# VH-VL binders against q0atu2, part 110

Target 1, 119 residues: q0atu2
Amino acid sequence: MLDKKARIRTSREYRNVFEKGKRLSGRFLIIYYVENALDNNRFGFITNKKIGMAVIRNRIKRQLRAIVREYQGQVKNKHDIVLVARAGIGKSSFEGMEKDYIAIMKKAGLFARNANKID
Short names: E, the ipSAE of ESMFold2; O, the ipSAE of OpenDDE; V2, 0.75 times the mean of E and O plus 0.25 times the DockQ between their complexes.

## First folded at step 6 (VH-VL)

Design k39 (framework fv_daclizumab)
Fold by OpenDDE, second read of step 7:
Structure k39 (fold): chain C 119 residues (1-119), chain A 119 residues (1-119), chain B 106 residues (1-106)
Amino acid sequence: as target 1 above (119 residues)
Amino acid sequence: QVQLVQSGAEVKKPGSSVKVSCKASGYTFTSYYMHWVRQAPGQGLEWIGYINPSTGYTRYNQKFKDKATITADESTNTAYMELSSLRSEDTAVYYCARGDQWYSDFDYWGQGTLVTVSS
Amino acid sequence: DIQMTQSPSTLSASVGDRVTITCSASSSISYMHWYQQKPGKAPKLLIYDASSLESGVPARFSGSGSGTEFTLTISSLQPDDFATYYCQQYNSYPLTFGQGTKVEVK
């Protein structure tokens, strides 16, 4: 899991992102993002029953966390970002999710155009 | 149910090669990575590498980059690991293990394949 | 490489005991998994992502921790729990395991 400081944890924090942030929809993800007053980015994750059973939701959440972690260093600083999983994500491969994440983050201007996985 | 069935025990001479197989069933083969882990007698676990069966992409532990070659055959749902230039130090039980793509918790394991290297 | 160090290496306990195993990482990590292995058998996933209980694993198993320190706890040791336990990190490659903690009968 992401460090505590890199996580959106409270309902108030989530509400702030949803209310004041911008929204972009990808194929499998919707991202809400807003600038924060911190020196770091914070990430939140929303999975709902539309995705599937709890086991599936948990898996998707883990996968999204993994994706966020992998690209964390490439995200522009000082943003709160919430990833909302769309219903179709449960049928998606990890690679599909990753591509969607990259695409949507680039569209949002949160990634560099040439952002790639760093391994 | 998910099953990983590995090939049988091998006894090899130093300098020879061995190819271990891992046949997967009970799930979509291409939706998960296949990892290989070894365990020398009485020792701990060492990660060798993984393959993405959908793309053929592999990642290796540098320790095994010149030792192990991991492949997969989607048509038979089988992953392979070939060990070359076998030495006595390569004597170990070798496991295949299923992992979520990019989130490497190994939820299902093969039964293991003992490879014994002796002159 | 991230080194994982478990403590203790060997633990003697009785049925009903509370057992705690620690895993220390050489650097801060985000993902830690725990496995159980019995002699002659493949490892079994117990806990993933530091604190999530794998399906089918008894509730007496729990995981906690963050940063460099992680803990696996068995609230009340059962006869079936005598085994070797391993932590594993997925923060960076190569993936690495702790050296293992053998839980044996006192």
Scores: ipSAE 0.007, ipTM 0.631, lowest interface PAE 9.3, mean pLDDT 91
Fold by ESMFold2-Fast, scan of step 6:
Structure k39 (fold): chain C 119 residues (1-119), chain A 119 residues (1-119), chain B 106 residues (1-106)
Amino acid sequence: as target 1 above (119 residues)
Amino acid sequence: QVQLVQSGAEVKKPGSSVKVSCKASGYTFTSYYMHWVRQAPGQGLEWIGYINPSTGYTRYNQKFKDKATITADESTNTAYMELSSLRSEDTAVYYCARGDQWYSDFDYWGQGTLVTVSS
Amino acid sequence: DIQMTQSPSTLSASVGDRVTITCSASSSISYMHWYQQKPGKAPKLLIYDASSLESGVPARFSGSGSGTEFTLTISSLQPDDFATYYCQQYNSYPLTFGQGTKVEVK
């Protein structure tokens, strides 16, 4: 799981990212991102009803947090980033979600060069 | 039953302004963004902008930034779009449309308001 | 801005035909929606997120595609399907639509 200080926690903070941030869509994920005034990155996770039942949404949320944690060191500092899971993500594998995350972060310019650590 | 009901047709002179209303019912007004889209006679659809009724935050197509003003009145569940400095090329049907904040998919539309600009 | 170009602009078809409409994006996108519009009426959402069928839309409608090329397919055209169809991207602002494809009676 991610450390508390690396999480977006309040509705106001999520709203700021959605309204003022940039948006980039991947295969299973949409990211919204904006530079923050802090010394660290913060991540938020949205799994809405279009994905499926609560058990599926909770699994996806846990898997996305694990992926984000694994690649924390590759993300450019001082960003608030929200991951929104798309309706089709429930049919994806863990590896598929991980690959999509890496691809969209690189495309957004948020990943350092050579960020392909997959264990 | 979700409904978006717009104000009636308007005929305006060049240089004037017009304010179109869109009254929402059948859902929680603050849970969705309200978008405005126009369509000139025989032409396609053109996105103007949106408002988040919960916060009052607006985003505009740059083409309309100095021309369109989108507002919302949460007490009456009504969104408004004001278009200033009207020219003949602003003659179009103007639609309000409800959009999911993550997908910007327009699942419900107003019936449209024809604005005719003529000298 | 991302430009969406539809092909063909006009399509003549008969009831029972398989109809395919294409939408090409000027930049690679992952996500788009399809709408149907009949004369004098507001557009109606058909397909969201490239391939998801909107509630209440007949199963003969389907969407597919990735990258820069997307398709809307009507498996067996019905009389109610003669209309203009629009694609829309939501990858970036401003949101943009294709110019439309009019499906008319042959």
Scores: ipSAE 0.113, ipTM 0.752, lowest interface PAE 5.7, mean pLDDT 88

Design k4 (framework fv_daclizumab; at its last look DockQ between E and O 0.72; V2 from the best seeds 0.00; counts 0 for: pae E 7.2 > 2, grease 19 > 18.9)
Fold by OpenDDE, look of step 7:
Structure k4 (fold): chain C 119 residues (1-119), chain A 119 residues (1-119), chain B 106 residues (1-106)
Amino acid sequence: as target 1 above (119 residues)
Amino acid sequence: QVQLVQSGAEVKKPGSSVKVSCKASGYTFTSYYMHWVRQAPGQGLEWIGYINPSTGYTRYNQKFKDKATITADESTNTAYMELSSLRSEDTAVYYCARGDEWYSDFDYWGQGTLVTVSS
Amino acid sequence: DIQMTQSPSTLSASVGDRVTITCSASSDISYMHWYQQKPGKAPKLLIYDASYLESGVPARFSGSGSGTEFTLTISSLQPDDFATYYCQQYNSYPLTFGQGTKVEVK
């Protein structure tokens, strides 16, 4: 699980990312990201009813947290990043989800130059 | 039982302004963006902009940036769009539409407000 | 801005026909939405995120596509389906619509 300081927790924090941040869409994910004034990154996760029932939403959120945790140390610092699950994510595999995350984060230029877990 | 009810048709002279209202009910007003879309007679749909009723944050189509002003009153669950310096080309049906914060799909629409600009 | 081009602009069909409408984007987009509009009425959301049916929409409607090409299909046209259909992209702002496809009685 992500450390508390690495989590976007308040509605205000989410809203700031959505309103002031940049947005990129992948196959299964939409990411919103903005620089923060901290010395660490914070991650948020949105799983709405479009992706399915609560059981599915919870599963997807758990999987996204796992993916983010895996690559957390390779993300450029001082960013707030929100992952929004797209409707099709409920039918995706974990590997497909991970691949999409990596692709979209690369496109956003959010991985550090010395990242070693990225193709 | 989500409903968006717009103000009635308007007939205006060139150079004047008009303010169209959209009253929302059946859902939490601040949980969705309110978009405005216009449709000139016999033409397609054009996105004007949206407002986040919870914060007042707005985003406009550049085409309408100097034409439309979008506001919202949380206390009355009402969104507004004011059109200034009206011209004949502004003649159209104007719709408010509830939009998902993430996908910008418009699942509920107002009935539309015809604004006719003629000398 | 992303331009959305629908084909055809007008389509004449009969009840029971299979109808296909295409929407082409000027650049690569993730997905799009489809709307139905009848004269004097507001548009109605049919399909969101390329292939997901909005609640209450008949199963004869379906959507597919990716990249720059998307399609809306009506498997068996019903009398209630004669209307104008629009695609809409949400990949980037400003949000844009196709010019519309009018499905009329043959």
Scores: ipSAE 0.634, ipTM 0.897, lowest interface PAE 1.1, mean pLDDT 94
Fold by ESMFold2-Fast, scan of step 6:
Formats: sequence, C-alpha cells, structure tokens
Structure k4 (fold): chain C 119 residues (1-119), chain A 119 residues (1-119), chain B 106 residues (1-106)
Amino acid sequence: as target 1 above (119 residues)
Amino acid sequence: QVQLVQSGAEVKKPGSSVKVSCKASGYTFTSYYMHWVRQAPGQGLEWIGYINPSTGYTRYNQKFKDKATITADESTNTAYMELSSLRSEDTAVYYCARGDEWYSDFDYWGQGTLVTVSS
Amino acid sequence: DIQMTQSPSTLSASVGDRVTITCSASSDISYMHWYQQKPGKAPKLLIYDASYLESGVPARFSGSGSGTEFTLTISSLQPDDFATYYCQQYNSYPLTFGQGTKVEVK
C-alpha cells in the first residue's frame, strides 16, 4: 500500500495535475505529471467505467498501487503523477501492466537510468 | 439525448472578429471538456483547443493561441469560441465536440458553423 | 507535434469488399481514435482507444495496431460506408488528425 503522504487525494489536486501537467501515453496507461513544491512524490489513480465492472476496476487500482509502490524509490523526486487506466487494461496481466509502467516512466524521464527491474 | 447545437453561418470582413456558440443539452455540462475543431473547405480536421467548463481552464493548439479564445457559461450550458483578426485563411467549418477528460474521444459533435471571410 | 499520415489517401471499393486503412504516427504512440465523416456532416466516432467499438457502430468495423502503425478494417463494405475516415492521436498535445482516407465507389 502507498503511504498517505504519497497519494493525491482531493479533486482540486487531481485537476491541477490534469490542467498543468504533461501527458504521456503507454500501452495500458496514460500518465499526467507535473513538478510539485513538496519533498516527495504523490500518485493518483483513475479507473473509469470503460474498463469494466467495479470488481475489475478495483483489482486494477490495487495492482497499479502495488506496482507504483514497488518502484517508488526509482522515481525522480518532487512530482505529482496521475495514472489513468485505459479500457484495454482489464485484459492485461500484472506483468504487462508493470512493463508498461516502467516503459512510460522511463520515456517521461521520471525513472533513474537502471530502473527497469524486468530487464 | 445528447445534443450540441451551434450558432448559424457567418460572413465576416477581413480584420473583424466572430463569436461562435455551442449549446449543450442532455448531459451534465461540467462533466466533459468541450473541444473546438476546424475544417477548411476540402481539407482535413485541425484541433484548436478545449475548455473545462467546471474550472474555466483552457488549452490551445499553439497555432491558434493568438487567434482563438474559448469560454463557457455554466448558467446556459453554452461554450463559445471567438476568432479575432480574421483573414481569408480562417474560412472553415468550425465544430464543437464533447470529449472525455482522459481520452479526448469526441463522441458527440455540433453540426458545424461555416465562417466565411470575404469582402 | 506528432504527425499522423494515412494510407491510402483515396480508396476505390465495391460493396462486399474488405477495406483496410492505415494510419502511421511520426513517433511511437500507444493509442488513437478513428472517425467517419460523410459530406456536409460532422465526423462520427467509430473506434476509441485503437480497438474498441463506439456504441451503435456496426461490428464490421474493427481497429488494431500499436507503436507507429494502426489499421481500420471494414470486413464487408456496405453502401453506408462510403465516406472519409480520419485517425486521431491523443498521446500528446496538440491533438492531431491524419489527412483523411476517402473510400469511394469503384
């Protein structure tokens, strides 16, 4: 589970990331990201009804939080990052989501050089 | 039923301005972004920008940042786009389109407003 | 800006044909959307997120692809399908469309 300090929690904070942030799309994920004025990173997670039933959306959210937590130490500090799950993510494996997350974070320049755990 | 109804065709002189309206009905106006797209005669589609009606936040294609001003009025569920310093190259059909915040998938479009710039 | 290039620009086909339209991005993108436009009318969303049919769109339409190459397929062309088709990327701003592919009667 992610620490409370590492979570984007309010509608206002989510809007700030969407409106001021950069956007980068992966295979199963879209990330929005912006530098913050804090000492830490914060993450948000969005799963919409295009993904499927509530059971599937809740599974995806839990799995994304687990992935983010696992690679938290490799993310460049001082960013607010929102992960938006795409419709196709419901058919992905955990490994597929993990690979996509690493790829998009590296492409965004948010990961340290040797962050790819799967390589 | 979702509908986007745009104002009627305009014929304008070079150097003038025009304000096109897009009245939304059949959904919660503040729950979706409103985008503007133009199509010059016999040409393809070109994205101008969007507004988030809930916040008033706008994003523009850099090409149109000095040409277009997008606004929204929640009390009338109406989005507007004003074009300034009109030139013959601005002759086009202008569409409003409803987009999901994450996907920018334009599921409903206005009927289009032809703006003709001539003497 | 990401440039979207469609191939072919014009396609002549007969009812019952399998029609394939390609969209190429100037850089790697993940997903995109497809639209249909008939003369004098606004575009209509056909496929969102590369492969998902919009509600009300006939099953003969399908989308596939990843990276830089995406394809729209009409498995058995119907008279109602003669139109111009556009791809759109949503990987980054500004949002960009392909130049269009016109599917016309052979």
Scores: ipSAE 0.373, ipTM 0.821, lowest interface PAE 3.2, mean pLDDT 89
Fold by ESMFold2, look of step 7:
Structure k4 (fold): chain C 119 residues (1-119), chain A 119 residues (1-119), chain B 106 residues (1-106)
Amino acid sequence: as target 1 above (119 residues)
Amino acid sequence: QVQLVQSGAEVKKPGSSVKVSCKASGYTFTSYYMHWVRQAPGQGLEWIGYINPSTGYTRYNQKFKDKATITADESTNTAYMELSSLRSEDTAVYYCARGDEWYSDFDYWGQGTLVTVSS
Amino acid sequence: DIQMTQSPSTLSASVGDRVTITCSASSDISYMHWYQQKPGKAPKLLIYDASYLESGVPARFSGSGSGTEFTLTISSLQPDDFATYYCQQYNSYPLTFGQGTKVEVK
């Protein structure tokens, strides 16, 4: 799972990313991202009732955390990044979410130069 | 139950300013962004910007960055937009609209305020 | 800026007709919203994220599409449906609307 240090924890931290960060939309995800003043990245995850029942929302969160964990070593440091699940994500596969995440992160310029595992 | 009530129509001379108000009721004012959208006579819709009432953070369409100033007063549940250096092409109906933080879907709109700029 | 282009600009139809309006984005936006506006009134949200009906919107309205091409369909036009319809993207700022499609009595 993600280390405590790599998590966005407070409402204030989430709001900072939403209000001051850049926004990119994909098929299943929206990402918000902003440079931080830390030595590391932090990740946050948002699901809401539009996605479905609680069991579906919890599955989506676990899947997104797993995807982020898999690629976190490829992400340029010093960013706060929030993944927002879009309403249609409940109909996606894990592989579909993963492809969407990779595409968005590449478009944002957030993967390190030598991320050949994904591109 | 949700209602956005805007201030009345204004007739202004070129070079002057106008401040349009939008009073919200029926929901927690600080839980949604307040957007401003204009519609010139016989024309379509044009997004101006938003404010997050809980933080005071604003974002503007660059086209309007030197024209519009958006503010909010939490104590009165009222958002404001001031238009400066008015010209005849600023003649339009100006709407406030409530938007979700993540989807920017405008589910409730004010009735609109006609601002007419004429000599 | 992402440009949203609607087609047709004006559509003449009769009560009972199936009406289809399209919206094309200048770049991939994934999803978007649809609004209805009647003369002298504020716009009203009909469909969010391309295909989800807003509360209180009749089931004769539907939306579809993704990426750059989207459609709004009215399965059987009613008298209350004569209005102008707008699409709106939220993929990036500034938020932008299509130019509108006016649905008129034939």
Scores: ipSAE 0.044, ipTM 0.723, lowest interface PAE 7.2, mean pLDDT 89
ESMFold2 (binder alone), look of step 7: mean pLDDT 93; pTM 0.954

Design k40 (framework fv_daclizumab)
Fold by ESMFold2-Fast, scan of step 6:
Structure k40 (fold): chain C 119 residues (1-119), chain A 119 residues (1-119), chain B 106 residues (1-106)
Amino acid sequence: as target 1 above (119 residues)
Amino acid sequence: QVQLVQSGAEVKKPGSSVKVSCKASGYTFTSYYMHWVRQAPGQGLEWIGYINPSTGYTRYNQKFKDKATITADESTNTAYMELSSLRSEDTAVYYCARGDYFYSDFDYWGQGTLVTVSS
Amino acid sequence: DIQMTQSPSTLSASVGDRVTITCSASSSISYMHWYQQKPGKAPKLLIYDASSLESGVPARFSGSGSGTEFTLTISSLQPDDFATYYCQQYNSYPLTFGQGTKVEVK
């Protein structure tokens, strides 16, 4: 899945993104994002209790990590990005989540210049 | 049980300051933002700002950035809001409200503090 | 700032009626909540994230909508439901509320 160094791991790091970052909304996802001082991107994933039971939250987290991993090469370098799942995400298909992710990342200007065409 | 208990009503002269307290109990104080919302008599709700008690980070509605100062004391689980340079237009009930970091859904509210500004 | 406008501002209804309140955002949003407020009391969260029922809130309350138009529905109005209702967006700061819809007895 995602390399360990590409993951946001501590509550302090998550809070930094929420407080200082920009927020953009999609249909099933909110992203929070801020530039970091590192040479790589880091991703965090939040599925709070409002999403549903642990089994649903864990499934959503796995699916979101798979989506992020697939597109990580398209993301502009040096960003901390947190994906927050909305309550309704449990009813979405994998394809629906993927399309929402791509749309919000493009809107945020976080995809590399050539990301809106098939490579 | 979760409770937010605010200080009592205040009557103030124009040009003075007032400091309202909000004491939290029944949950981990540093795990939620504390927001402040006001309601003028017979009017709707207006968001003032929030504090993250864990870090001291604050965010204000621009309308209130020169009027309100929000602080928190972790040792007593108490949030404060100070209003300066009071005018008659500041007469309102002031509420503290607990908000989730991601959703800003105000699931618990203080009982409200009436601040009356009159000559 | 995102402006939230509610319709109607006042609604007269009878017990047992289906009541619908609309909230319009000045720009497309994904994230909003609904609150109930009774005279002399703090607001109470009813619906979070547009359509999710808050714990302890009766099932007669429901929320729907997307983009700029959101709706709160009370399927069969009870005496306890005569109150003022507010929508709130959390898409961007500052957080903003609608002006309120008062549901009063007909």
Scores: ipSAE 0.084, ipTM 0.748, lowest interface PAE 5.5, mean pLDDT 88

Design k41 (framework fv_daclizumab)
Fold by ESMFold2-Fast, scan of step 6:
Structure k41 (fold): chain C 119 residues (1-119), chain A 119 residues (1-119), chain B 106 residues (1-106)
Amino acid sequence: as target 1 above (119 residues)
Amino acid sequence: QVQLVQSGAEVKKPGSSVKVSCKASGYTFTSYYMHWVRQAPGQGLEWIGYINPSTGYTRYNQKFKDKATITADESTNTAYMELSSLRSEDTAVYYCARGDFFYSDFDYWGQGTLVTVSS
Amino acid sequence: DIQMTQSPSTLSASVGDRVTITCSASSSISYMHWYQQKPGKAPKLLIYDASSLESGVPARFSGSGSGTEFTLTISSLQPDDFATYYCQQYNSYPLTFGQGTKVEVK
C-alpha cells in the first residue's frame, strides 16, 4: 500500500496532471506526469469502466499500487504521476504489468537508475 | 441516453464570424473533454481542439489557433466554437464529439453543423 | 505532427468478403482508434485503443497492430458495412486522422 503523502487524492490534482503533464503510453498502461512543487512523489491510479466490472477494476488497481510501491525508491523526486489502465490490462499477468510499468518509467526518464526492486 | 445536439446550418459572408453550439445531455458534462472536428466537403476528418468543461482549459491544433475559439457553459451543459474571419476554405461540416480524458476516443458525436461561407 | 496513412484509399468488396484496412503512422504510436462514417452522418467509434471493440459494435469488426502499423478487419462484410473508415492517433497533439478508406460495392 502507498503512504497517504504519496497518493494523489483530489480531482483538482488529477486535472492538473492531465492538463499540464506529459503523456507516455505502454502496452497496458498510460502515464501522465508533471513535476510538482512538493518534496515528494505522488501517484494516482485510474481504472475506468472500459476495463470491465468493478471487481476487475479493483483487482487491477490493487496490483498497480503494489507495483508502484515496489519501485517507488527508483522514481525521481518531485513528480505527480497518474497511471491509467488501458482496456486490455485485464488480460495481462502481474509480471506483464510490472514490465510495462518499468519500460514506460524508463522511457519517461523518471527512474534514477535501471529499475530494480527495493530490498 | 447520451446526446450531443448542435445548432443549425449557417450561411455566412467572408470576413464574418460564426458561433456553433453543442448541447450535451445524458451524462456528467464535466467528466469528459468536448472536442471539435471539421470535415470539408468530400474530404476527411480534421481535429480542431478541445475544452475541459470542468476547468475551462483548452487545447488547439496550431492550424486553427487563430481561427477557432472553444468555450463551455457548465450551467447549460453547452460547448461552443466560434470561427473568426471566415473564408471560403472554412466551408465544412463541424462536429462536436465527446472524448475520454485519457483515450480521446470519440464515442458520441453531434449531428454536425454545416457552415457555408459565400458572398 | 504524426501522419496517418491508410491503405487502400478505396476498396471494392462483396457481401461475405473479408476486408482488411491498414493504417500506417509516421512514427511509433501506442494509441489509436477506428471510426466508421456513412454518407451524411457523423462518424461512429468502432475500435478504441487499437484492439478493443466498442460497445454495440458487431463482433465481425476487429483491430490489431502496434508501433507504426495497425489493421482493421471485417471478417464477413455485411450490406451495412459499406462506408468510409478512418483511423486516428492520440499519441501526440494535434490529434490526426488517416485520409479514409472507402469500402464500396463491387
Scores: ipSAE 0.134, ipTM 0.756, lowest interface PAE 5.3, mean pLDDT 88
Fold by OpenDDE, second read of step 7:
Structure k41 (fold): chain C 119 residues (1-119), chain A 119 residues (1-119), chain B 106 residues (1-106)
Amino acid sequence: as target 1 above (119 residues)
Amino acid sequence: QVQLVQSGAEVKKPGSSVKVSCKASGYTFTSYYMHWVRQAPGQGLEWIGYINPSTGYTRYNQKFKDKATITADESTNTAYMELSSLRSEDTAVYYCARGDFFYSDFDYWGQGTLVTVSS
Amino acid sequence: DIQMTQSPSTLSASVGDRVTITCSASSSISYMHWYQQKPGKAPKLLIYDASSLESGVPARFSGSGSGTEFTLTISSLQPDDFATYYCQQYNSYPLTFGQGTKVEVK
C-alpha cells in the first residue's frame, strides 16, 4: 500500500489535477499529472462505473496501486498523478496494465533518469 | 433519473445578449462537468466549452472565448451560458450536456435551446 | 485543432443491412465517442471510448478503431436507426465532432 502522504485523498486535490494538469492516454489508462509544491509525489486512482461492477473496479484499483508502488521510486518528484482506468481495463491482464503504465509514464517524461525497471 | 432542462427559445436582435439556462436533476450536480454544444441549422455540432460546477473552473473553445460565458449555480443545480454581441451566425440550437471528468463523453443532453438572431 | 472527417456524409441503406461509418482524425487520438441524432432531438450517446456500448444501446451497435481511424458499425439496420451519426474526439481541446453521417432509407 502506498504511504498516505503519497496519495491524493481529497476531491479538491483531484479536481486540481484534472483541471490544471496534463493528460496522456494509454491503452488501458489515462494519466493526469501536474507539478505539486511538495517534496514527494502523490497518486490518485479512479475506477468508475464504466470499468464494470464494483468487484472489478476494486480489483483494478488494487492492481494499479501495486503497479504504482512498484515503480514509485523511479518517478520524478513533485508531481500529482491521477490514474484513470479506461473501460477496457477490466479485461486486461496485470502485465498489460503494467506495460501500459510504463509506456504512458515514459511518454509523459515522468520517469527519472535513474529508473531501474523501465521496459 | 438524470434530466437536463433548458430554458425556452430566444429571438434576439443583432448586438444583443442572451443567457440560456440548464437545470440539472437526478444526479450530483458538482460531480460532472457541464458542457455546452451548439448546432447551427442543418449543420454539425460545435463544442463551446464546459464548467466544473464544483469549482467554477471553465474551459472554452477559442472560437467562442469572446462569445460565450459559462457559469453555474450550485444552489439551484443550474448551468448558464451567456452569448454576447449576437450575430446572425450565432443562430443555432444550443445544448447543455453532462460529461464526466475523465472521458468527456456526453451521456445526457438538454433538449436544446434555439437562439435566433435576426434584424 | 483536431479535425474529424466522417465517411460517408450520406448513406442510403435498407433495413437489415450492415452499415459501417468511418471517422478519420487529423492526428492520432485516444478517445472516440459516437452519437446518434434524430431531427429535432438532442444527440444520444451510443459508443464511448471507441468501443464501449452505452447503457441501453442495442447490441447491434459497435465501435472499433484506434489512432486515426475509427468505425461505427450497425450489424443489422433497424427502422429506428435512420438518423445522423457523429463521432467526437476527446484527445485535445477543443473537443471536436465529425461533420456527421446521415443514414437514410434506400
Scores: ipSAE 0.025, ipTM 0.679, lowest interface PAE 5.3, mean pLDDT 90

Design k42 (framework fv_daclizumab)
Fold by ESMFold2-Fast, scan of step 6:
Structure k42 (fold): chain C 119 residues (1-119), chain A 119 residues (1-119), chain B 106 residues (1-106)
Amino acid sequence: as target 1 above (119 residues)
Amino acid sequence: QVQLVQSGAEVKKPGSSVKVSCKASGYTFTSYYMHWVRQAPGQGLEWIGYINPSTGYTRYNQKFKDKATITADESTNTAYMELSSLRSEDTAVYYCARGDWFYSDFDYWGQGTLVTVSS
Amino acid sequence: DIQMTQSPSTLSASVGDRVTITCSASSSISYMHWYQQKPGKAPKLLIYDASSLESGVPARFSGSGSGTEFTLTISSLQPDDFATYYCQQYNSYPLTFGQGTKVEVK
């Protein structure tokens, strides 16, 4: 349930993030991220065949979207961010994925208190 | 079912160039990067670079930036690597290898092309 | 560049032995793979993402580790396992391989 404008939808947009973006790894997640020219953030989600069967991949995608939604307000504005699930993510708990997401976003400098305010 | 078939062995003189081909079959060519890796006789593996066949975007190991040119032809599902200004130390087996965009795991390799540089 | 250093460079072993190969990264990494190469052949992916067994690879192969220290283990060496093994990092570009560990007959 992310707003349509907050989603990376086209292959061209994904391509831009992978080719021009920075990569940062966590325990269960890889993020690729690049500053955009928009006034909002956009998120993409990739769960590839290495994770397992479609049922597992679809569950992981739903859980990652829920995590992103919950922490959307703490993400530094004007970024395209793609979350790629690592093969081991299927054995993680929801809380484990959430903790990993927070850790990698903080390490990337994308997770800030009052990110959209001028201090 | 997935196959990468490379062109045959080449014997070249110092100062010349060589273009090695790698024809892919059994998968969607534009869904994976194509990497090039070389191995000098009795030595280990050395990464040269990759191409995204969907966009033509390339990334090179800085060591090979002015030596190697990687291209791809989507119409024939063929990747190419051209080496210029050949020297004796370029004598090696050159492999193409399919890599996932995020993992860069080389799950399928070409059979290798021996390039010998001698007078 | 991230340097990948393997130890030992050469390992003499007998069928049935437990074999452990180590790969050390010059800086902390999260992403690495293991390959097997037999003479005259292209490398074959064994383990991806440090610990995930590639499809079709025998269960006697396993990978573990994190940070700077990673290991490939063969629980009971078989005749088909005498080969050279390579680790590879994909944490950053350029992609780099270890120098290889040759597992040979004792």
Scores: ipSAE 0.079, ipTM 0.751, lowest interface PAE 5.7, mean pLDDT 88

